VHH binders against Abasic site processing protein HMCES (HMCES). Designs and how they scored, part 239

Target 1, 269 residues: Abasic site processing protein HMCES (HMCES), of Homo sapiens (Human) (q96fz2)
Amino acid sequence: CGRTSCHLPRDVLTRACAYQDRRGQQRLPEWRDPDKYCPSYNKSPQSNSPVLLSRLHFEKDADSSERIIAPMRWGLVPSWFKESDPSKLQFNTTNCRSDTVMEKRSFKVPLGKGRRCVVLADGFYEWQRCQGTNQRQPYFIYFPQIKTEKSGSIGAADSPENWEKVWDNWRLLTMAGIFDCWEPPEGGDVLYSYTIITVDSCKGLSDIHHRMPAILDGEEAVSKWLDFGEVSTQEALKLIHPTENITFHAVSSVVNNSRNNTPECLAPV
Below, E stands for the ipSAE of ESMFold2; O stands for the ipSAE of OpenDDE; V2 stands for 0.75 times the mean of E and O plus 0.25 times the DockQ between their complexes.

## First folded at step 21 (VHH)

Design xb13 (from ub49 with F29L; framework vhh_8pnl_2; at its last look DockQ between E and O 0.85; V2 from the best seeds 0.79)
Fold by OpenDDE, look of step 21:
Structure xb13 (fold): chain B 269 residues (1-269), chain A 117 residues (1-117)
Amino acid sequence: as target 1 above (269 residues)
Amino acid sequence: QGQLVESGGGLVQPGGSLRLSCADAGIDLSHYDMAWYRQAPGKERELVARINYGGTTNYADSVKGRFTISRDNAKSTLYLQMNSLKPEDTAMYYCAAGLEYDSFEYWGQGTRVTVSA
């Protein structure tokens, strides 16, 4: 996964992240650094995206089932990194392979500290190679959305009003991530950054791309992944597998350029 | 699956130079780590050079000082300047790109480099 969409307004995004805590109480995640949230139809690595994480990471003795929402840098910068420039990392940390997550210090260490997060997106993009051509067809991949009687497929939102309705009730894609905290050698603010755990693609996606993000499907999976206070690393890792519960549609080549940030990026062609 | 397209290979005399290119139509590779690999007949594929998204380079000892890996993010193109070529450099050269730690997701079909008198 090298491109996502996360364009919802902050308030809509927050509501979409409503959850029940361990006590069954309905909650909204609290924001940390909301000003760093930059909505975009076209999110690329090194940009900030919102993630969910346990409140226990910030508050001692907090209920670990409570959630915080925070924009973090896409591309994990490990805490032990001593260079002043994250771009000097030897290996790309945009994604973390699930099969080697425990073999890599950059991921194993923060994971061992319970630094699990859920990366939020409208969906992610992948490019399919076209047979016989050097061209690639981009696809937008996301959770199946509940068809409201009036709102056909994302493509059927012919009216601005319908479009808004679609997004107001949009089920966000929830991807398993690992985050870390990095203190720049030269001083400054602590950098929170994340990697997306990747797995082999499900059968439905395999014709588009052979890898996919580890998607946490459902509140239970999300809760368990986040709750590092009660759920061990070993148990959490059991949640990491391909899912067939996705849908996708072809989009225009507009998304190819990471500078393009318009609804056209995820619009069906 | 060869999503990257290599070019620039060919026959060259010892001491000669070649410049390989690798490009992908449609994917912005600016965030990807990229690399050149090569595979000689009867040998295993080996890393020749690597360049991360920030431009940090790494070379195999066998090509240090002779080969230069570079990238043009605006063109989404990877290059390998090969100077002072030796017969031992004869191989199929592959470009690779990836966003996964210590892994490359995309591979080219390869371009053949033959160094022969």
Scores: ipSAE 0.837, ipTM 0.916, lowest interface PAE 0.6, mean pLDDT 93
Fold by ESMFold2, look of step 21:
Formats: structure tokens, sequence, C-alpha cells
Structure xb13 (fold): chain B 269 residues (1-269), chain A 117 residues (1-117)
């Protein structure tokens, strides 16, 4: 997983993240650093994207079932990293394999601190290799959406108000992540950064690519992954597996260039 | 047939030079860590050189000072400049790219390099 769409205006994104705490109280996540949110149809590694994490990471004695939403850098920078420039990390931390997560210091250390997050997106992109050709077919991959007249349909009419209705009730993709907090040696603000956990593809995606992000399907999975106060690392890792509850459609090559940020990136072809 | 496409292999004399290239039709590789591997007949595939998305490099001891890995993000292309070639550099050379920690999800089919008088 190396490309996502996360384009919703902040207020729409926030409402899509409504949840219940352990007492059943209806809540919206509280933002940290909202000015760092940069919506785009075409997010790449090293860019910021919003993630959910437990309030307990920020406030002593907080209810660990309460959620914060914050933009974080894609590409985990370990807390122990000593250079001043994250691009000097020798290994890419955009993704973390689930089968070796406990063998890699970059991921084991923050995971042991309960630094679990949920990475939010409209969906992600993947490029299918094609038999007998050097060409690739990009796909946009996302949760199945409940169909309404114009809501949830990416192929809706081309007016701005109809496009807004497509996204009003969009079910955001919720991916399992690990984050860490790095203090630059030269000073400045603490850098929050994340990796997306990957697994083998489900059968439905195996013809596109052999890996997929670990998707947390439903409120119970999301709550357990986030709640490091009540859910141990061992228990949380049982949530990490492929899911078949996923859909996709082919998109044009516009998305190939990561600088393209238009609705065409995810439009069906 | 493969996802990444290598080019620039061939037959050269000892002491000669070659420049290998690797690109992908479709994926913008500028955010990927990339590497060159090689496999000589009867031997295991081995890392030759690695470059992260930010330009930080790592080389096998056997090629240090002779080989240079580089990338051109504007052309979305990986290179391996091979100088002072020796017969023991004879191998199939493979390009790799990835976003997973210390592993590579995309591979090429390879380009042959033969160093012989």
Amino acid sequence: as target 1 above (269 residues)
Amino acid sequence: QGQLVESGGGLVQPGGSLRLSCADAGIDLSHYDMAWYRQAPGKERELVARINYGGTTNYADSVKGRFTISRDNAKSTLYLQMNSLKPEDTAMYYCAAGLEYDSFEYWGQGTRVTVSA
C-alpha cells in the first residue's frame, strides 16, 4: 500500500468518524494539529494523513476508548532515530509486514508502548501487473458503499453538488497502523509518524497485488485496535488479517503521477 | 516479462564499464526504496546496492568503489554504474523496489552482464 485518497473536507471527515466510547457515549474525535491536514485524491508516502489514536496517548488517566484524530507523516520515524533527516533511514517504513512486526525494532518498540493507530482514507490504489505486457492497470480499492441516488456512487453526475452528495455518507477505509514519536535532535516539534501494517491479499484482491493493508472492518475491530489501555498487543494482533469485505474498480492512468490531485484519479473507467 | 524493466546488460571485457537502468511503466517510483541484486550461476541471489527514497546508499563490500547506485526522480529511473568490471561480476542483475521494511514487493526479470575476454 503506497498510495491513498483522503480528500474529504475536515468537517465531513470528522463526522464520518463518529463513534461510541466504552460507556456508549456518542462522540466525535478531537483534532490535534488540524492545520496539517492536506486533503488530496492522491496521497503518497512522506505526506500527512489523518489517523485515529487513543486519547490516553495525550492525557494521563484519560478514558482509553476516547479517540483523537491527528495528521501524521506516512513513513514511521522511530523514536530512537539519531539523524536529523528522516530520509536517512536505511529501510522504508511506509508499510510494516504483519508476519515480522515483532522482529523489527522500528515497529516492536512503539507497538510495546501501545502506539496503535487507525489510518483513514477514502480508499487506496494498487497497480495490477498484466500478463504479456509491461503495462499496469491501476485500481481504486475501498469498502463497499451503501448505494443511494447519488450518494456513494463515484460515477455520479459531474456537477459539484452531486459530487458532494456522493461523499456525504462515504464509509472511510480504516487501516491498522503503528505510530511513533520522534524528537528531532536539533529541536522543534515532536514528529508523529505512522506505518501501515500489511498482510497477504484476500482472494478478491489477489489478481491485483499479492499484498494489502490490514483493514479493520467495523467498530469493534477499530475500538480494540485503538484501546491500548484495555487490549494487549497480543490480543490486538489477532485483528490483523486479510478481509474479503472490499471492492474496487479500474481507474485511468491519471493517478500514476503522484502530483495529480483531481477526482479523475479515482473515477471508474 | 516482469513488472520492473532492466536494461543495459551485455558482454564487456575485464576493466570495462556498463550502466544498468531500471524503470516501471505506470508506478511513480520516487517514493520507493530500490535495489540491485545479482545472481551468478550456481550461487544465491545477493544484494549489490540499495538506495532509499532520499538517496541514502548501501553497497556490498565486493563492489564498493567500483559500482554506483543512483536514481533520477524526474525520470522515475534507477541506475547502476558499474566500473572496473571483473569476471566475478558476471551474473544476472535484478532491479527491486519496495515500501515494506527491509523487503521488496516488485522485481524485474533481470538483465545479463558477462565479463569475459
Scores: ipSAE 0.697, ipTM 0.851, lowest interface PAE 1.2, mean pLDDT 90
ESMFold2 (binder alone), look of step 21: mean pLDDT 82; pTM 0.833

Design xb14 (from ub49 with F29Y; framework vhh_8pnl_2; at its last look DockQ between E and O 0.89; V2 from the best seeds 0.79)
Fold by ESMFold2, look of step 21:
Structure xb14 (fold): chain B 269 residues (1-269), chain A 117 residues (1-117)
Amino acid sequence: as target 1 above (269 residues)
Amino acid sequence: QGQLVESGGGLVQPGGSLRLSCADAGIDYSHYDMAWYRQAPGKERELVARINYGGTTNYADSVKGRFTISRDNAKSTLYLQMNSLKPEDTAMYYCAAGLEYDSFEYWGQGTRVTVSA
C-alpha cells in the first residue's frame, strides 16, 4: 500500500469517525495538531495523514477506549533513530509485514508500548499488470458503501450538491498501523509517524496485487486495535488478516503522478 | 505480479561497461526503495545495489567502486552503471521496488549480462 485518498474536509472526516466508548457513549474523536491535516485525493509516503489512537497515549489515567485523531507522517521513524534526516533510514517503513512485525526492532518496540493506530483513508490505490504489455491499470479500492436513492456516484462528485451525495456518508477505510515518536537530535517538535501493516491479498484483490493493507472491518476490530489499555499486543495481532469485504473500480492514469490532486484520481473509468 | 522491465543487458568483454535500465509505465516509484539483484547459474540470487527513496545507496562489497545505482524519479526509471566488468559479474540481473521493511514487492523479469572474452 503506497497511495491513498484522504480528501474529506476536516469536519466531514471527524463526523465519519463517530464512535462509542467503553460505556456506550457516542463520541467524536478529539483532534491533535489539526493544522497538519493536508487533504488530498492522492496521498504518498512521507506525507501527513490522519490516524486514530487511544487518548491514553496523551493523558495518564485516561479512558483507553476514547479516541484522538491526529495527522502523522507516513513512514515510521523509530524513536531510537540517531540521524537528523528521516530519509537516511536504511529500510523503508511505509509498510510493515504482519508475518515479521515482531522480528523488526523498528516495529516491535513501539508495538510493545501499545503504539497502535488506525490509519484513515477514503480508500487506497493499487496498480494491476496488464498481461502482454508494460501498461498498468490503477484501481481505487475501498469499503463497499451503503446505497440510498439519494446517493450519488463517485464520478458525479464535481459540484457541492453532488459531492455531498457521495461523501457525506462515506465509510472510511480503516487500516491497522503502528506509530512511533521521534525526537530529532538537532531539536524541534516530536515527530509522530506511522507504518501500515500489510498482509497477503484476499482472493478478490489477488489479480491486482499480491499484498494489501491489514483492514480493520467494523467498530469492534477498530476498538480492540486501539485499546492498548485493555487489549494486549498478542490479542491485537489476531485482528491482522486479509478481508474480502472490499470493492474497487478502475481509474484513469491521472493518479499515477503523485502531484495530481483532483477528483479525477478516484473517478471510475 | 510486478512489471518492472529491465533493459541494457548483453555480451561484453572483461573490463567493459554496461548500463542497465528498469522502468514501469504505470507506477510512480519516487517514494519506493529500489534495488538490483543478480543470479548466476547454479547460484542463489544476491543483492547488488540498493537505493532508498531519499537517494541513499548501498552496495554489495563485490561491486563497490565499479557499479553505480541511480534513479530518475521524473521518468520512474532505475539505472545500474556497471564498469570494469569481470567474468564473475555474469548473471541475470533483476530490478526490484518496495515499500515493505527490507522486502521488495515488485520484480522485473530480468536482463542477462555475460562477461567473457
Scores: ipSAE 0.646, ipTM 0.831, lowest interface PAE 1.4, mean pLDDT 90
Fold by OpenDDE, look of step 21:
Structure xb14 (fold): chain B 269 residues (1-269), chain A 117 residues (1-117)
Amino acid sequence: as target 1 above (269 residues)
Amino acid sequence: QGQLVESGGGLVQPGGSLRLSCADAGIDYSHYDMAWYRQAPGKERELVARINYGGTTNYADSVKGRFTISRDNAKSTLYLQMNSLKPEDTAMYYCAAGLEYDSFEYWGQGTRVTVSA
């Protein structure tokens, strides 16, 4: 996963992240650093994206089932990194392979500390290799959405009004991530950054790309992944697998340029 | 079939130079780590040079001082300047790109470099 969409307004995004805590109480995640949230149809690595994480990471004795939402840098900067420039990392940390997550210090250490997060997105983009052409076809991949009788496919939102309705009830893609906290050597603010755990693609996506983000499908999976106070690393890792519960459609090449931030990025072609 | 397209390979005499290019028309690789690999006949594929998205480079010992990996993010093009070529450099050269830690997801089809007198 090298490109996502996360364009919902903050309030809509927050509502979309409604959850029940361990007591069954309906809650909204509390924001940390809301000003760092930058909605975009075209999110690239090194940009900030919102993630969910347990409140216990910030508050001692907090209920670990409570959720915080925070924009973090995409591309994990490990806490032990001593260079002043994260771009000097030897290896790309945009994604973490599930099969080697426990072999890599950059991921194992924060994971061992319970630093699990859920990366939020409308969906992610992937480029299909086209045989015989030098061009790749991009696809937008996302959770199946509930077809309301009136709201056809994302493509059928013929009216601005219908479009807004679609996004107001949009089920966000929830991807498993690991985050870390890095203190710059020269001082400054602590950097929170994340990596997306990747797996082999499900059968449905295999023709598009051979890798996909580990998607946490459903509230139980999301809750277990986040709740590092009650759920061990070993148990959490059982949640990491390909899922077939995705849909996708072809989009225009507009998304190819990371600078393009328009609805055309995810619009069906 | 990798959409990364390598070019610039060919026949060159020992001591000669070649410049390889790798480009993909569809993907912005500005955020990707990229690398050149090579595979000689009967040998395993080996890393030649790597460049991360920030421009940090790493070279195999066998090519250090002779080869230079560079990238143009605006053009989504990767380069390998090969100087002082040796017969031992004869191989199929592959371009690779990736976002996964210590892994490359995208591969070219390769360009053949032959160093022979």
Scores: ipSAE 0.858, ipTM 0.926, lowest interface PAE 0.5, mean pLDDT 93
ESMFold2 (binder alone), look of step 21: mean pLDDT 82; pTM 0.831

Design xb15 (from ub49 with S30T; framework vhh_8pnl_2; at its last look DockQ between E and O 0.86; V2 from the best seeds 0.80)
Fold by ESMFold2, look of step 21:
Structure xb15 (fold): chain B 269 residues (1-269), chain A 117 residues (1-117)
Amino acid sequence: as target 1 above (269 residues)
Amino acid sequence: QGQLVESGGGLVQPGGSLRLSCADAGIDFTHYDMAWYRQAPGKERELVARINYGGTTNYADSVKGRFTISRDNAKSTLYLQMNSLKPEDTAMYYCAAGLEYDSFEYWGQGTRVTVSA
């Protein structure tokens, strides 16, 4: 997983993240650093994207079921990293394989501190190699959405009112992540950064690509992954598996260039 | 079945040079870590050189000072400049690219390099 869409205005994104705390109270996540949110149809590694994490990471006695939403850098920089430039990391931390996560210090250490997060997106992109050619077909991949007569056309809105209806009810993709906090050795702000956990692709996606992000399907899975105060690392890792509850459609090659940030990136073709 | 396309292999005399290239037309590898591996007949595939997305390189001891890995992000192309070639460098050379920690999701079919008098 190396490309996502997360384009919703901040207030729409926040409402899509409504949740229930441990006591059954309906809440919205509280933002940290909201000014660092950079919506785009075409997010790439090293860019910022919003993640959910437990309030307990920020407040000593907080209810660990309460959620914070914060933009973090894609590409985990371990807290122990000693160089001043994250691009000096020997290995790529954009994704973390689930089958070796406990063998890699870059992920084992923050995981042991309960630094689990949920990475938010509209969906992600993958490229299928077409047989007999050097060309690839990009796909936009996302949770199935509730369909109505007016919601059957993703990205095909011809007016602002139609666009608002499609995205006001969008179910955000929720991916399992690990984050860490790094203090640059020369000073400056603490850097929050994340990796997305990956698994073997489900049968439905295997013709597109052999890997997929670990998707947390439903509020129970999301709550358990986030709540490091109540859910151990051992129990949380049981949530990490492929899901068949996923859909996709072909998109134009506009998305290939990561600098293109337009609705065309995810529009069906 | 390879996903990446290597080129530039061939037959060369000891002491000679070759330049290998690796590309994919659809994927923008700007953010990927990339590598060259080689496999001699009857031997295990081994790392030759690795370059991360930021340009930091790492080399096998057997090729240090003779081989140079580089990348052109605008063209999404990986290169291996191979100088002072020895018969021991004879192998199939494979390109790899990935975003997973210490792993590569994309591999090429390989290009053959033969070094003989």
Scores: ipSAE 0.704, ipTM 0.854, lowest interface PAE 1.1, mean pLDDT 90
Fold by OpenDDE, look of step 21:
Structure xb15 (fold): chain B 269 residues (1-269), chain A 117 residues (1-117)
Amino acid sequence: as target 1 above (269 residues)
Amino acid sequence: QGQLVESGGGLVQPGGSLRLSCADAGIDFTHYDMAWYRQAPGKERELVARINYGGTTNYADSVKGRFTISRDNAKSTLYLQMNSLKPEDTAMYYCAAGLEYDSFEYWGQGTRVTVSA
């Protein structure tokens, strides 16, 4: 996964992240650093995206089932990194392979500390190789959305009003991530950054791309992944697998350029 | 299975130079780590040079000082300048790109480099 969409307004995004805590109480995640949230139809690595994480990471004795939402840098900078420039990391940390997550210090260490997060997105993009052409077809991949009788497919939102309705009830893609906290050697603010755990693609996506993000499908999966106080690393890792519960449609080449940030990026072609 | 397309390979005499290019028409590789690999007949594929998204380079010892990996993000093109070529450099050269830690998701079909007198 090298490109996502996360364009919902902050309030809509927050509502979309409504959850029940361990007590069954309906809650909204509390924001940390809301000003760092930058909505975009075209999120690239090194940009900030919102993630969910347990409140216990910030507050001692907090209920670990409570959730915080925070924009973090995409591309994990490990806490032990001593260079002043994260771009000097030897290996790309945009994604973490599930099969080697425990072999890599950059991921194993924060994971061992319970630094699990859920990366939020409208969906993610992948590019399919076209046979016979040098061109790649981009696809927007996301959770199936509940078809309201009135709101056809994302493509059928013929009216601005319908479009808004679609997004107001949009089920966000929830991807498994690992985050870390990095203190720059020269001082400054602590950098929170994340990597997306990747797996082999499900059968449905295999023709598009051979890798996909580990998607946490459902509240239970999300809760277990986040709740590092009650759920061990070993148990959490059982949640990491391909899912077939996705849909996708072809989009225009507008998304190819990471600088393009318009609804056209995810619009069906 | 990437649409990375390598070019610039060919026959060259020992001591000669070649410049390889790798490009993808569809994907912006600005954020990707990229690399050149090569595979000689009967040998395993080996890393020749790597460049991360920030421009940090790493070279195999066998090519250090002779080869230069570079990238043009605006053109989504990767280059390998090969100087002082040796017969031992004869191989199929592959371009690779990836966002996964220590892994490449996209691979070219390769361009053949032959160094022979």
Scores: ipSAE 0.854, ipTM 0.926, lowest interface PAE 0.5, mean pLDDT 92
ESMFold2 (binder alone), look of step 21: mean pLDDT 81; pTM 0.825

Design xb16 (from ub49 with S30N; framework vhh_8pnl_2; at its last look DockQ between E and O 0.90; V2 from the best seeds 0.81)
Fold by OpenDDE, look of step 21:
Structure xb16 (fold): chain B 269 residues (1-269), chain A 117 residues (1-117)
Amino acid sequence: as target 1 above (269 residues)
Amino acid sequence: QGQLVESGGGLVQPGGSLRLSCADAGIDFNHYDMAWYRQAPGKERELVARINYGGTTNYADSVKGRFTISRDNAKSTLYLQMNSLKPEDTAMYYCAAGLEYDSFEYWGQGTRVTVSA
């Protein structure tokens, strides 16, 4: 995964992240650094995206089932990194392979500290190789959405009103991530950054791309992944697998340029 | 599986030079780590050179000082300047790109380099 969409307004995004805590109480995640949230139809690595994480990471003795939402840098910068420039990391940390997550210090260490997060997106993009052409066809991949009688497909939103309705009830893609905290050698603010755990693609997606984000499908999976106070690393890792519960449609080449940030990026072609 | 297209391979005499290119016509690789691999007949594929998205390079010992990996992000093109070529450099050269830690998702079909007198 090298491109996502996360364009919902902050309030809509927050509502979409409603959850029940361990006590069954309905909650909204509290924001940390809301000003760093930059909605975009076209999120690339090194940009900030919102993630969910346990409140226990910030507050001692907090209920670990409570959630915080925070924009973090996409591309994990490990805490031990001593260079001033994260771009000097030897290996790309945009994604972390699930099969080697425990073999890599950059991921194993923060994971061992319980630094699990859920990366939020409308969906993600992948490019399919086209046979016979040198062009790649991009696809937008996301959770199946509940077809309201009036709003069948993202493409059927014929009116601005319908479009807004679609997004107001949009089920966000929830991807398993690992985050870390990095203190720049030269001082400054602590950098929170994340990697997306990747797996082999499901059968339905395999023709598009052979890898996919580890998607946490459902509230239970999300809760368990986040709750590092009650759920061990070993148990959490059991949640990491391909899912068939996705849908996708072809989009225009507009998304190819990371500078393009318009609804056209995820619109069906 | 990838649309990476290698070019620039060919026959060259020992001591000669070649410049390989790897291009993708569809997407911008600004965020990708890229690499050149090679596979000689009867040998395993080996890393020749790597360049991360920030331009940090790494080379196999066998090619250090002779080969230079570079990238043009605007053109989504990877290059390998090969100087002082040796017969042992004879191989199929592959371009690779990826976003995963220590892994490449995209591979070219390869371009053949033959160094022979």
Scores: ipSAE 0.850, ipTM 0.925, lowest interface PAE 0.5, mean pLDDT 92
Fold by ESMFold2, look of step 21:
Structure xb16 (fold): chain B 269 residues (1-269), chain A 117 residues (1-117)
Amino acid sequence: as target 1 above (269 residues)
Amino acid sequence: QGQLVESGGGLVQPGGSLRLSCADAGIDFNHYDMAWYRQAPGKERELVARINYGGTTNYADSVKGRFTISRDNAKSTLYLQMNSLKPEDTAMYYCAAGLEYDSFEYWGQGTRVTVSA
């Protein structure tokens, strides 16, 4: 997984993240660093995207079922990293494989500290190799939507009224992530950064690509992944598996260039 | 399974040079780590050189000083300049790219390099 859409305005995104805490209280997640949120139809590694994490990471004695939403850098920078420039990391941390996550210090250490997050997106892109050409067909991949069951509507959101019909009630894709906190050796603000956990693709996606993000399907899975106060690492890792509850459509090659930030990136073709 | 396309292999005499290239027509690999691997007959596949998305390189000791890995992100192309070639460099050379930690999700089918008199 190396490209997502996360284009909703902050207020729409926040409402899409409404949840119920351990006591049954309806809540919205509280923002940290909202000014770092950069919505785009075409997010790439090293950019900031919003993630959910437990309030307990920020407040001693907080209710661990309460959620914070914060932009973090895609591409985990381990807390122990010694160079001044994250681009000097020996290995790419955009994704981490679920089958070896407990063998890699970059992920085992923060995971042992409960640094689990839920990475938010409208959906993700993946490229299928087409036989008989050197070209690939990009697809936009997302949770089934009630209006998405009528896929022609996604691409028609060129006006505020039509956009609202599609996106106001969009079910956000929720991917399992691990984050860490890095203090640059030359000083400056602490860098929060995440990796997306990957698994073998489900049967429905296997013709597109053999890997997929680990998707947390439903509020119980999301709550358990986030709640490091009540859910152990061992139990949380049981949530990490492929899902067939996914849909997709072909999109224009406009998305290939990560500088293209336009609704055409995810419009059906 | 996604595949990268290598080119530039061939037969060369000891002391000669070759330049390998590797490209993909669709995916913008600007954010990917990339590498060249080789597999000699009867041996395990081994890392030759890698270059991360930021341009930091690493080389196997056996090729250091003779081979240069580089990338042109505008063309989405990876290169391996191979100088002072030795018979021991004879192998199938594979391009790899990835976003997963310590793993590569995209591989080429390989290009053959033969160094003999």
Scores: ipSAE 0.723, ipTM 0.861, lowest interface PAE 0.9, mean pLDDT 90
ESMFold2 (binder alone), look of step 21: mean pLDDT 81; pTM 0.825

